# Designs tried in a protein design chat: miniprotein binders against Putative transposase y4zB. Part 26

Target 1, 356 residues: Putative transposase y4zB, of Sinorhizobium fredii (p55729)
Amino acid sequence: MITTGTPTTRRSAAGTAGADLCPVERCGEPARPGGRLERQQPSPLSPGQRPLADANARRPVAVFAETFGLLAGQLDRQTRREGRAMLRLIDSTPIPLGKLCGWAKSNGRIRGMKMHVVYDPDSDCPRLLDITDANVNDAQIGRTIAIESGATYIFDKGYCHYGWWTAIAEAKAFFVTRPKSNMGLKVVRQRRIKVAEGDGFTVIDDATVRLASKGDSKLPIPLRRLTVKRADGDTITLLTNDRKRPAVAIAALYKGRWQIELLFRWIKQHLKIRSFLGNNDNAVRLQLFAAMIAYALLRIAARLNRITMPILRFTDLVIRCLFERRDIAAIERPPPVNPSHRRPRCSPHQMSFAYV
Short names: E, the ipSAE of ESMFold2; O, the ipSAE of OpenDDE; V2, 0.75 times the mean of E and O plus 0.25 times the DockQ between their complexes.

## First folded at step 13 (miniprotein)

Design m6 (from k1 with R17K R20E Y21I A25Y; at its last look DockQ between E and O 0.33; V2 from the best seeds 0.48)
Fold by ESMFold2, look of step 13:
Structure m6 (fold): chain B 356 residues (1-356), chain A 80 residues (1-80)
Amino acid sequence: as target 1 above (356 residues)
Amino acid sequence: SPEKIKEVEKALRFAAKLLEIVEEYGDPELAKWLLLAVKLLEAALEKIAKEGDPEKIQDLREKLDEFHERIDQLLSKLEE
């Protein structure tokens, strides 16, 4: 590698004050001469004294991710004991990493990775399924899930895999999804719609269907197709193996997928993706997994405080309050008590101090 | 309320794991989110303090105080 030039040569150059080069500082002594107040901590391994930027000398990221996964699984088992419903929202989101993470592959639009999550909306329990290169197909990851009998799996059309859907049905579990645009479906029988109106949507068709060609042998399970008109005017088609639940209930389950999008939006808006620790795969995985746990923690804290506003708005307001408090501490005095959480971070006079 | 106390204990287990990561890797944004959550849990615990076992409530308070101080110290060093 190329070394810096000699200081005597650079420092002797007249007229270029900014051209000075200094040698790399020698391996440091325990105490610098300028640190006269307290020379040494009793132990360099005390909490809060570890290197902040270097994660390579510590436990592998996979150990932390496994630990969080085990904790989430333990809490899920407790929820089953408490009799909660078994819903599993499955989705993925691209995580743009930029060229700083050149090892990450591009899917032609966004350079980076995809984060694949399974989420129980009733317990607010997200679980990281996988983080993959951007070019990995969603269905490839979806079919790795251990199927839980009685559960309902809700996913988009990117998770189309007939073998997996068959396995779900054979395990006496359910799915709700959208058919791919090229999926030929033939109506076997129309179904009655007793209750059509849901929250923000109307079910306008309900039919027993099968694959149009010899596809019955490739997907030998009962299929049900719903056509749903959403309040925003778009009409969507849903596909399920659930013959018993009302059409409006099945559509509501699929609408509930937006809850996992709240998690993804929260991560992207509040994690500062461009500020990842390190550029390796392990650092990215750890940061994303930790952000998921932070989201779950914040939702529990909000529920315990009986906060009912939308979660994205709540977390944004609470984070702004923390930034306000830290800015105040940097000004050395607490500001006047704010009348509401909607106030600007500081009063005008303290904002002037903070910005000058 | 034993149910609310269990929710606080669940949250503390998440917070403990997250704090371990923050202390080892020094992620300032994650530390701020953790601090926010700890402050919310402190407020929630005081709302339910009259309902629970006084000894368990005090134990939870002490754990939250410890987390709060560790996070504050870490954030102060990370700003340097």
Scores: ipSAE 0.537, ipTM 0.891, lowest interface PAE 1.3, mean pLDDT 67
Fold by OpenDDE base, look of step 13:
Structure m6 (fold): chain B 356 residues (1-356), chain A 80 residues (1-80)
Amino acid sequence: as target 1 above (356 residues)
Amino acid sequence: SPEKIKEVEKALRFAAKLLEIVEEYGDPELAKWLLLAVKLLEAALEKIAKEGDPEKIQDLREKLDEFHERIDQLLSKLEE
């Protein structure tokens, strides 16, 4: 009786290096009012910057907006040809302007402007939708987007407009968002979760839902609600009209919204938008366009070089290269993977005992 | 290969628009970012040069060199 011992192939668990997921939006506890945001008064324009600021007040921003529109249209044509999912991250970022910008409106928190962006994560191409006063509602600007059939629009709870969500569905497009806490949803059918585990999250609920109020007429589209537990323990609810994609795929799409937050962070940190072109509406618009062009260029150039590293790591390397005057060719050399010479611990000692 | 060349051509159109802004406004930080983008595009072009149309590759080299020179001249003027 020859017992053929089947060799149990121990699949080596490749340790997925936990990319430190930057802390997701803590649902804003009301920031305790006590942080005296030192009102960094915008540094007064140097005497040499005044003529430039006045020139910038006259330069037509439209030419830069058109240039962005043309690139965006060309990148979309490539993404469509490749059969990739058309993703559209929609978000906005406040551009705080100092007290010296007397023309700037307040949203009650900041005086300044708001940059509204559509980002295609597959092309790494941001599109500027608009630059508005800080008090303009996100859902107002979101509704100006030309709806592309087959596209998936990903946006936060700020973009809550039932007519726009209906229009997305009617155009055979998709959205993924967070419902407002006051949105009454009734479960129509519980859905089976085939795969619950995602990258840094678990899908804990998946249901077909409808609006609970007599307002079914306000949102006459089939909806799906997901509940997602993040690795940090936070639970979020997602709302989508996508009835077909796996729950983990929908949740992963919404996780991808973080890429536009990284864009906004990068723009604000590295392009000092507040200081150089002046404190007028047109100058601020031009600075934001310049920042967006610079970002798009760096992302395209990095992609062309097969730089697949996270944007934060790329930015850190870029900063180091700029400061250290290092040749960019040095970025391509992956740090020498120290070949962990597994010294074969062939302990030679076991052979000696046989002769006695 | 032809797709990557078209991406470099697109990136150069953006570089031109950023250069117009940087030359007008004299922002050394944007100039440094533009310089980095140009150097990355040069490195990308050399990687595809063997697979591309030689005339188109040369036209793109000349445009990148022109951008590089204009940025270096601008940076020199901003460091004075």
Scores: ipSAE 0.524, ipTM 0.874, lowest interface PAE 0.9, mean pLDDT 73
ESMFold2 (binder alone), look of step 13: mean pLDDT 79; pTM 0.715

## First folded at step 15 (miniprotein)

Design n1 (at its last look DockQ between E and O 0.14; V2 from the best seeds 0.00; counts 0 for: pae E 5.9 > 1.5, pTM E .346 < .8, other shape alone 7.598 > 2.5, unsure alone 68.417 < 70, SAP 92.418 > 70, placed apart)
Fold by OpenDDE base, look of step 15:
Structure n1 (fold): chain B 356 residues (1-356), chain A 106 residues (1-106)
Amino acid sequence: as target 1 above (356 residues)
Amino acid sequence: SPEEIRELKEKFEELRKRINELLEKGDPEKIKAVEKALRFAARLLEYVEELGDPELAKWLLLAVKLLEAALEKIAKEGDPEKIQDLLKKLNEFAKRIDQLLSELEE
């Protein structure tokens, strides 16, 4: 039985509620501009934070440094795929401590520390090199790295040291960097570009080069200069001792340097650097080492769990689950992404090459 | 307190003994004992949270809980070599934490 009931259209009326004109309350007198921005003195550490600050000041940083070195070294050994080029991305990130840390040195831009990292992008394993004052030069720290034969070191123009570049070449290792603008390079031979097009870039020049100055016996290694045009139109110059790899492959290696910026973003997101319990150098160092230890252990856990997602996504999910007191075994069920938290659009394409 | 640090040291030494006993024997029953040792390490790190920097302790606790979950998974997969390697890592980590605690008493 088919009963078709047609329920009715009730049209109820558009009541024209009146625009009551709220009265023009008198704009009172211009408040005198003399409000001295009282420098909000940093809220004194709560009485419960003082003992923690003092405890963190006494904790030996060396133990955490060594512990991280052990864990990172084990990760690297387990994750070395046979036959892949050993890559070593070298970079540093500023750790801003602000005005609260009276002891912190300035690099002229920030007051704080600098974290120096070597990153293996194939193993996705970071190694902490050092945590220094913000005024320490990257090239000084780069020279402390043990050079591995066959490795390719990738670093920015901040790591300009000719003796170190020579040592890399003598160790039968490679580097890919950006020359400083004042580096006089003379073309020795133009190289044929067989494949110019890469992923979001074009190689427009490939040349064997030398230092222009004969007196610069300081870099007695064969050099190659690449000029690369990015999809955004920007042109970068690369310098390498790798005379064998295709120009596109070398440019792709240097493009991969953005992966270390993801690590630094992750570290800074999860380290409440602005809320360090303890305004001392040692406490900051300990927290940075602890975060690196946690990252290494998250990498172990991800590999053991055969996690196919990017490690930074896995680690972000794990940390969210832990702060929400969720079971770590439930990591396969990511918490509902609250749409109001701006998904880090870690579109690999939107990382502005601004720091490259 | 000095008493709490001493209790932590005793707990870490007990954990080391259990881990070493597990490393020597190689048996499936040892996987369960590893899980117990890891749970014990997690509780120790929770106790370090009470004594020390909550942010530092949270990172350490997270680290141990992740190792625990990883070892539980490997245990279920029947890969004893990976379990032993992870146990060795955890033991070295625990040794370094214990050293840190000892240096905080001086």
Scores: ipSAE 0.104, ipTM 0.524, lowest interface PAE 2.5, mean pLDDT 65
Fold by ESMFold2, look of step 15:
Structure n1 (fold): chain B 356 residues (1-356), chain A 106 residues (1-106)
Amino acid sequence: as target 1 above (356 residues)
Amino acid sequence: SPEEIRELKEKFEELRKRINELLEKGDPEKIKAVEKALRFAARLLEYVEELGDPELAKWLLLAVKLLEAALEKIAKEGDPEKIQDLLKKLNEFAKRIDQLLSELEE
């Protein structure tokens, strides 16, 4: 039951009382030489491609977003140079803000924001794409990605936009996704499955397909549909424009999406969203950007110290080291544990997916 | 929360002292990369203080602690070839951040 601060639409800079320095203005000004405000914002995307610039007019958020983008760019170039296929996992997660943030917009299910992430599993480092209001369509944000030739983009059915999929194919790039439940597909040709068994799944169907429509086709590219039976009984359907890779390899790429879920769980577990102190969206955005930067630094530190344990366990041990004055290098040792309070942090099955 | 912010400031100043000591002893290029990362962390501290967010303060303290560990590793033993490549990338990244910050200050 904290302050009910009126929304930004009623915000007024009053000359009546002598303008107080807005917290975001102070926080966002790295240096104020001679009282100049340093208003040099970089040029964003073209109109209609500026969800980041429109929502982040404040300088502090722009600086954090640029910093994260630069880090991701360096890691991405290293992957291309090493001759491995570039993988880009795209997903979003809702960040419910609850009653504490009355300014947050609703998408009909929750009031809050969404964090949109592009993750490269080979470099083991996420790239933050955008933080938007909860009502922004996932495909709108996915379309803002500069398409890299030879890359494979992996996303869920919420990223369905036929123009974007066509652009990916035209750039000599690939996608792996799931069809929407109401997407009509016609089988053009069955494909042979030479190797059906994968790690924890079996490919049971592989077909060349096309959209069924009552008018002209809106997706003029060859499509491939895979049906995959997972070891725990679930059956999943995948859709791709990749006609060359084996079906089992494509299914394995989609299985790798679990890594972005682990990141989202990490953020939600270690960033207490319901305790935000600010009363505007810039405060929430700064906290989320800072969490992403901390995650990237944590992954870099783990590589520098040759730590291979699961990221959630590593994070828990580092937090305890900060509050118990333990050396970071000692994290490889088990901490003192009360036998009556031993609780596994994650399932044993997920621990086998430890990062580098 | 206020205690966590004070602890963060103390650790930040300890890192500055260590950087000054290592500038006399270590590889200047590697130390400059860590120094630039600390400059970025100092800017982030201003936002933490203005927002009063204890979760952000905790994550900044974590980042500062991780930079300390990286600096100690650089100072005490030679880097493996893989670590050297990563540090080169961090140094180039820090140079680009410094350029961006200079442009924002104009």
Scores: ipSAE 0.030, ipTM 0.412, lowest interface PAE 5.9, mean pLDDT 58
ESMFold2 (binder alone), look of step 15: mean pLDDT 68; pTM 0.607

Design n2 (from n1 with A33L K36A R43M L87A A94L; at its last look DockQ between E and O 0.09; V2 from the best seeds 0.00; counts 0 for: pae E 4.8 > 1.5, pTM E .324 < .8, other shape alone 6.724 > 2.5, unsure alone 56.961 < 70, SAP 85.93 > 70, placed apart)
Fold by OpenDDE base, look of step 15:
Structure n2 (fold): chain B 356 residues (1-356), chain A 106 residues (1-106)
Amino acid sequence: as target 1 above (356 residues)
Amino acid sequence: SPEEIRELKEKFEELRKRINELLEKGDPEKIKLVEAALRFAAMLLEYVEELGDPELAKWLLLAVKLLEAALEKIAKEGDPEKIQDLAKKLNEFLKRIDQLLSELEE
C-alpha cells in the first residue's frame, strides 16, 4: 500500500537590515620610522651546547678521512678484481651553511662548504677528494686526482681545464664532458653513427673535432664531439678523447652521471648539521666524513648480504633498525612498525640547508 | 665520567691486543673475538652518545653495527681470507675510533 504522507508549513520573517554606521575613529598616530631589523644574532648557544661545539672543533678530521680512505679502498679493490670498466664520476656538491656559520665563505649562491667526490659507479664507491670553501673551483680540485691509466673520467662543464684533459689523454685515460658554449670546435671529420638509439636518448651527431683557434697548442689531443637528444627533447653536446667506443656507449656513460646525484641526495638527507655542532669548519668536516664512512659501510654490507633492493631503501631500513638489536642480515624483513618507538625527533634545530 | 671512559679505553686496548694475537695465530676463534670487539666498540659509541654528540655517535654506531653484520656473514660463509682481511680492516677502524676518543679527552 501506497501511503502518501503529506504536507506542511510555513513562514516568514523579514528582519530589517539596520545600517549602523561604525564611526570613523581617527587612526592618526604617525608610523614611527623603520624599526632597525635587529639582525637576530644567532641565538647564543645554550651553556650546555658550548662544550659540545668546542669538543667538536677539537675532534681529529684526519682520523675520519683516513678511515674513509681505507673503506673506500676496500670497495674499489673488489670491483677491480671483477674486470669492470674503470669509471670515475667527478662532481661536487654544495654544503650550505646558514648565517650561523660566520666563518663560511660564499660563492654568490650559497654560503658554506663544497664537497668534491670521485665516485666509481660500478663499485658504488665514493672517494672524497676534498672539502673546500664554497668558492673553490671544481676544475682546481679535479686536477688533484691521480690519473689511472684506462680509467674514464666523467664530469660536467665545471671541470674545464685543457691541461688536465691533456694529462688524462697522455696517461692513456679517457674523459667525457660537456664543452663550454664558448669553446670553438672545428669539425675535422664527420663520423658514421652505427647505432643512434640508446636508453632514453638518441645520438644525432658524431664528429672528430679540434679547437678552432690557433690555441690547438692548448689542447693538442684528438677530440670527438657527440650531440645527444634526450627523451625529454633536450639536446646536449658531449666532448671526449675516446675515439673507439660507440657513440651510444659514450652517451650512456655520461647519462650514468646522475648516480652521483643520488649519493649527494643521500648524504644531504642524512646529514643533520645542527647549528650548535656545525658552527665550525672542523665539525662540518667530521659530519661529512662520518656520513661518507656510513655510506661506504652500507655499500659493503649490502654487497656482502647480496641485497637486491635499492641502496636508498636498504640504508633507510638500516637506519630505522639502528637502535634495534636486529641482525642486519635480517633487514629484508621490515621491522613491524611499532608506532610506540619514538621516531628520533628530528630536532627542529637542524640547520635546514637554506638554499638562498 | 672521565674514569669510566678510561676504564672503557683500557678494556678496549686489552681486547685489541687479544684480537691482534688471535689474528696472528690464524684460528677460527678470531671471529668470535672480532665480534666481541665490535660489540664493545658499539657500547663505547653508545657511551659517546651519552657524552653529547648524538650525530657522530650515531654514525659511528652504524659503522660498527654494519661491520659486525659483515663479519658475521663472512664467518658463516667460511672464507678465511675474507674474514682475515675484514678483521684487519675492522681492527684498523676501531684503532682509529679509539684514537678519536683519546683526542676528545685531551
Scores: ipSAE 0.064, ipTM 0.480, lowest interface PAE 2.7, mean pLDDT 66
Fold by ESMFold2, look of step 15:
Structure n2 (fold): chain B 356 residues (1-356), chain A 106 residues (1-106)
Amino acid sequence: as target 1 above (356 residues)
Amino acid sequence: SPEEIRELKEKFEELRKRINELLEKGDPEKIKLVEAALRFAAMLLEYVEELGDPELAKWLLLAVKLLEAALEKIAKEGDPEKIQDLAKKLNEFLKRIDQLLSELEE
């Protein structure tokens, strides 16, 4: 017979520590350890004297999310100041949670969550769109992005939504994606390919196209189809509304989406979420945001100290130095490079080369 | 782990000594990196204490190492007035970390 109760949780004790979530304070000055604690109400009885709903409104997740947003905003403003083209890579990655996390939902293939990211290849800090249950459709989240005129949005075929593609075109922005396998396309005109060879691929076809029959009325914008043969032997079909850029340049933009996969690998390698028994939704979100902030700080540190080694290796060496008490300055030495050329800044291009 | 906690305490004591030696100019972007790392570490401290999540301690150790490296470079390059203000902020932060680490060791 069962005679004793279940262990209690401590979530109610997560009180007003998130008072630094005030936009005015966070926007106007850097965070300080003493500033947050000095504004807490009398410590002995504070958590026990508030409604549970109010305690949850000051959740640690919101504080981490705001901090990450500030880092991302700082990096995005730096890119705009340098006058570079705006690229927006959009992707998601599953975060599988085991059967012991019964609160997690399933999409039929995994039980867990998905992290949805917008990544500018020219910045060090990705932007988080959302962390959702695994059963949320990618296109549903992708459509939430505020469309920026002049930007180029790069996403996979899972982000197919004709209304959203139309909105991108109407905002004077561009997209590069892959057509779904059942998408009927009719060639309107072949286009001349002036330069076919790119880095690791060859453009073998460039055509103006439209959706077949009623499909064309569903997407009433100019469409361009590229066929690209990759070095691994596979051919890939790309679809865009960009009528002006060379085919090889558009294909190179899509190839660059691989850089967001490097971020996803880094997070999954260093989080170890699956091995932490007792995780709940908030704990998983806290760990994801902490990892994103750490990644951004490491990318910035590597750029400012001219480190060219892959970010995965740099992270491992920094962690080892905490235990071996070695100087981080010794880690900052780059791999051998051509002395006649300066080390590139930590851009999406540099990250790709450093990874390989 | 207990080994990581002991090393963190030793790193904080080293940082306190280095703060008292700062009098040099620094690059504005490196100062921003230190401020961002301080903010991140302060947030980690708050939630490690409240939530007791040992995985967050791993990220705190990383933040401390980034602070140490950035502080050393700023000490050699920084504006004396900015370095003094930053050193005061770092010293206050390190005392709070030391209090947290003493609580975690028990």
Scores: ipSAE 0.087, ipTM 0.525, lowest interface PAE 4.8, mean pLDDT 61
ESMFold2 (binder alone), look of step 15: mean pLDDT 57; pTM 0.414

Design n3 (from n1 with R43A A94L E103Y; at its last look DockQ between E and O 0.09; V2 from the best seeds 0.00; counts 0 for: pae E 5.6 > 1.5, pTM E .367 < .8, other shape alone 8.798 > 2.5, unsure alone 69.483 < 70, SAP 73.352 > 70, placed apart)
Fold by ESMFold2, look of step 15:
Structure n3 (fold): chain B 356 residues (1-356), chain A 106 residues (1-106)
Amino acid sequence: as target 1 above (356 residues)
Amino acid sequence: SPEEIRELKEKFEELRKRINELLEKGDPEKIKAVEKALRFAAALLEYVEELGDPELAKWLLLAVKLLEAALEKIAKEGDPEKIQDLLKKLNEFLKRIDQLLSYLEE
């Protein structure tokens, strides 16, 4: 299968593989000084026969990156029939590494690495952009995305790069973001707000703006600023180059960014990365790629079973099936809200899972 | 945890028995998706076997069980040979996971 994009992960994983992402096994390598003693290839059926750090060092990171790209392409292909707007959520999450990972760099807030993801919320389809040291700026990685015309890119204020925002606009694409606190904006014109109320928020201002002072030359595109009051009383400011969609629709797109936080939470809650990882860069990268592959496999399997619930709820229900001997087919039906009723123990056409 | 690993092994054994019941299900597009997912699961299994990661083994079990359930739901079609081949591959894959979980039971 042909990947829909050239992943930047090959460059980020340069420590393992540079130019060749074909599936590989370590086989037939010529002898080094200990070549006869080193000719024994490790069996996949003997995990832990060698230290975890050694096993992870032998696994090419590029193979996992290519595998993830192929799985993401599979999910994207299944989405094409729907003809929906192309939304791309961009975010990163810190992967804190403890003292056992002394090689890990600090960004002043956390010692460790960051996982950078582009996420399509309609297909629940993640693509790994890069795994970097924690000190790498988010915007540096965001700029590596191949810009798709017509797409809307949604990212936080850490992705502030005026050249990149200009490139998005020039490619006939859109962005929705938040301004940094020190960004000076001049109101050029107020815009009429026809529909102000959204789901859990109210748009209280909509204006055409430009950068103050010398900023016009640094960002030569028209900007639109929205002020949004959330139901909890918190007020946020959004910036976009989209002059046509209603303000409430643009704010709803930005609100939808929480979906990528659900993916990050799933990875952190269910993969135990904090306490299992060894002390080398390759081991951490392999663990993170493996987590993304496991997620993609679960999503493919869930879609084939026509399960449409959010991934966190789905995995919680599957865990209950493993421990409570519930049918997988019953997962397709949403549970009652605040139910006092128990799920049926036996349903037709379902596979049972034994407890203990 | 050891309890989760033992439960996963018991469910692997049930799934092996279930695979023999999947004789006449098919949907060409869904079968192709299952076939591709199995190839990618093999790459993950190599990592899980090498690392000895019981949490990933748990999630890999769940993914394989859901792929098996998807084959059960696919409507009958005129390519039962491909369905049988996929069921054989699933069974072999489940045996490898079972061996891995037995090894990790310490």
Scores: ipSAE 0.050, ipTM 0.512, lowest interface PAE 5.6, mean pLDDT 61
Fold by OpenDDE base, look of step 15:
Structure n3 (fold): chain B 356 residues (1-356), chain A 106 residues (1-106)
Amino acid sequence: as target 1 above (356 residues)
Amino acid sequence: SPEEIRELKEKFEELRKRINELLEKGDPEKIKAVEKALRFAAALLEYVEELGDPELAKWLLLAVKLLEAALEKIAKEGDPEKIQDLLKKLNEFLKRIDQLLSYLEE
């Protein structure tokens, strides 16, 4: 039975509510601008954070550093694949401590510390070089690295030190970096580009170069300059002492520098850096070492478990399993990813080369 | 409490002795005893979480549980040399954890 009921059109009326003229309340006098920006006193550590802050102040950083060294050594030994080029990504990350840490120095942008890391991307093994004041120059710390023969060191323009680059070359090692804009380079010979196209970049220039100044006997090594156009249209210049590798391979090595930014993102995500349990240098160092220890352990576990998922995803699963008292052997059964947690859209492609 | 930390240390030293005895004797049945020892160490670290450093405790607990899962996997793979190497490395790591815990008593 088909019943068609036609519900009705009621048109109800457009009431013209009147424009009551709100009275011109008197512009009161301009409040004197003397509002002292009360320095928001750093919110006092909660009563439970004080004992922990004091404990962290007394703990020796050396034990954490040694524990990290042990774990990093385990990662390196398990993962040295014979025949791969030894890669060493060198970078630093600022650790902002804000106004809470009165002792923290400023680099003009942040107040805090700086963590300096060497990273082997093949072994996924981080090594902490140093934790310094934020004003310490990267090139100073880069020079403290033991140079491994046959290794390729990859670092940004912040690591500009000609003596160190010479020492790398003398050790029969390689570097790939970006020249500073003020580095006068003279073309000695144009090089033929056999393969220009790489993964998301094109090599547009390849030249043997030297310093333009003869007085800069400070860099007596054969240099090669590459110019690389990225898929986004940006052009970067690379400098290397590697005269043998294809231009695309050298550019790909430098592109791989973003892997150390994943480590730094991981560390900053798991370190509640804004809520350091301790307003002293030692407490910050301890927390940084603890995070590095945890990263190393997660990488060991991921390899031992033959986990093929991204380390960030593995870490998130492990952390969830820790609190749920679940057997970590059951990590193969990820708890249902609550879709409301923004999938870290760490598409490797969206890591803005902003630090490159 | 200082007494709870002391008890935790004693339990850790017993665990270490047990691991060392297991390392010396190389027997597959002893791998299960190391797994039990690691579970015990995990339970001890859960207790350290209660003692007031939740960040350190969390990382140590993570370490122990991850190493336990690694040992269980290698035990199943049947490579006694790899197991022994991992047990040595684990024992070295546990020594460092014990040193860290010693500074929690101060």
Scores: ipSAE 0.025, ipTM 0.458, lowest interface PAE 2.8, mean pLDDT 66
ESMFold2 (binder alone), look of step 15: mean pLDDT 69; pTM 0.612

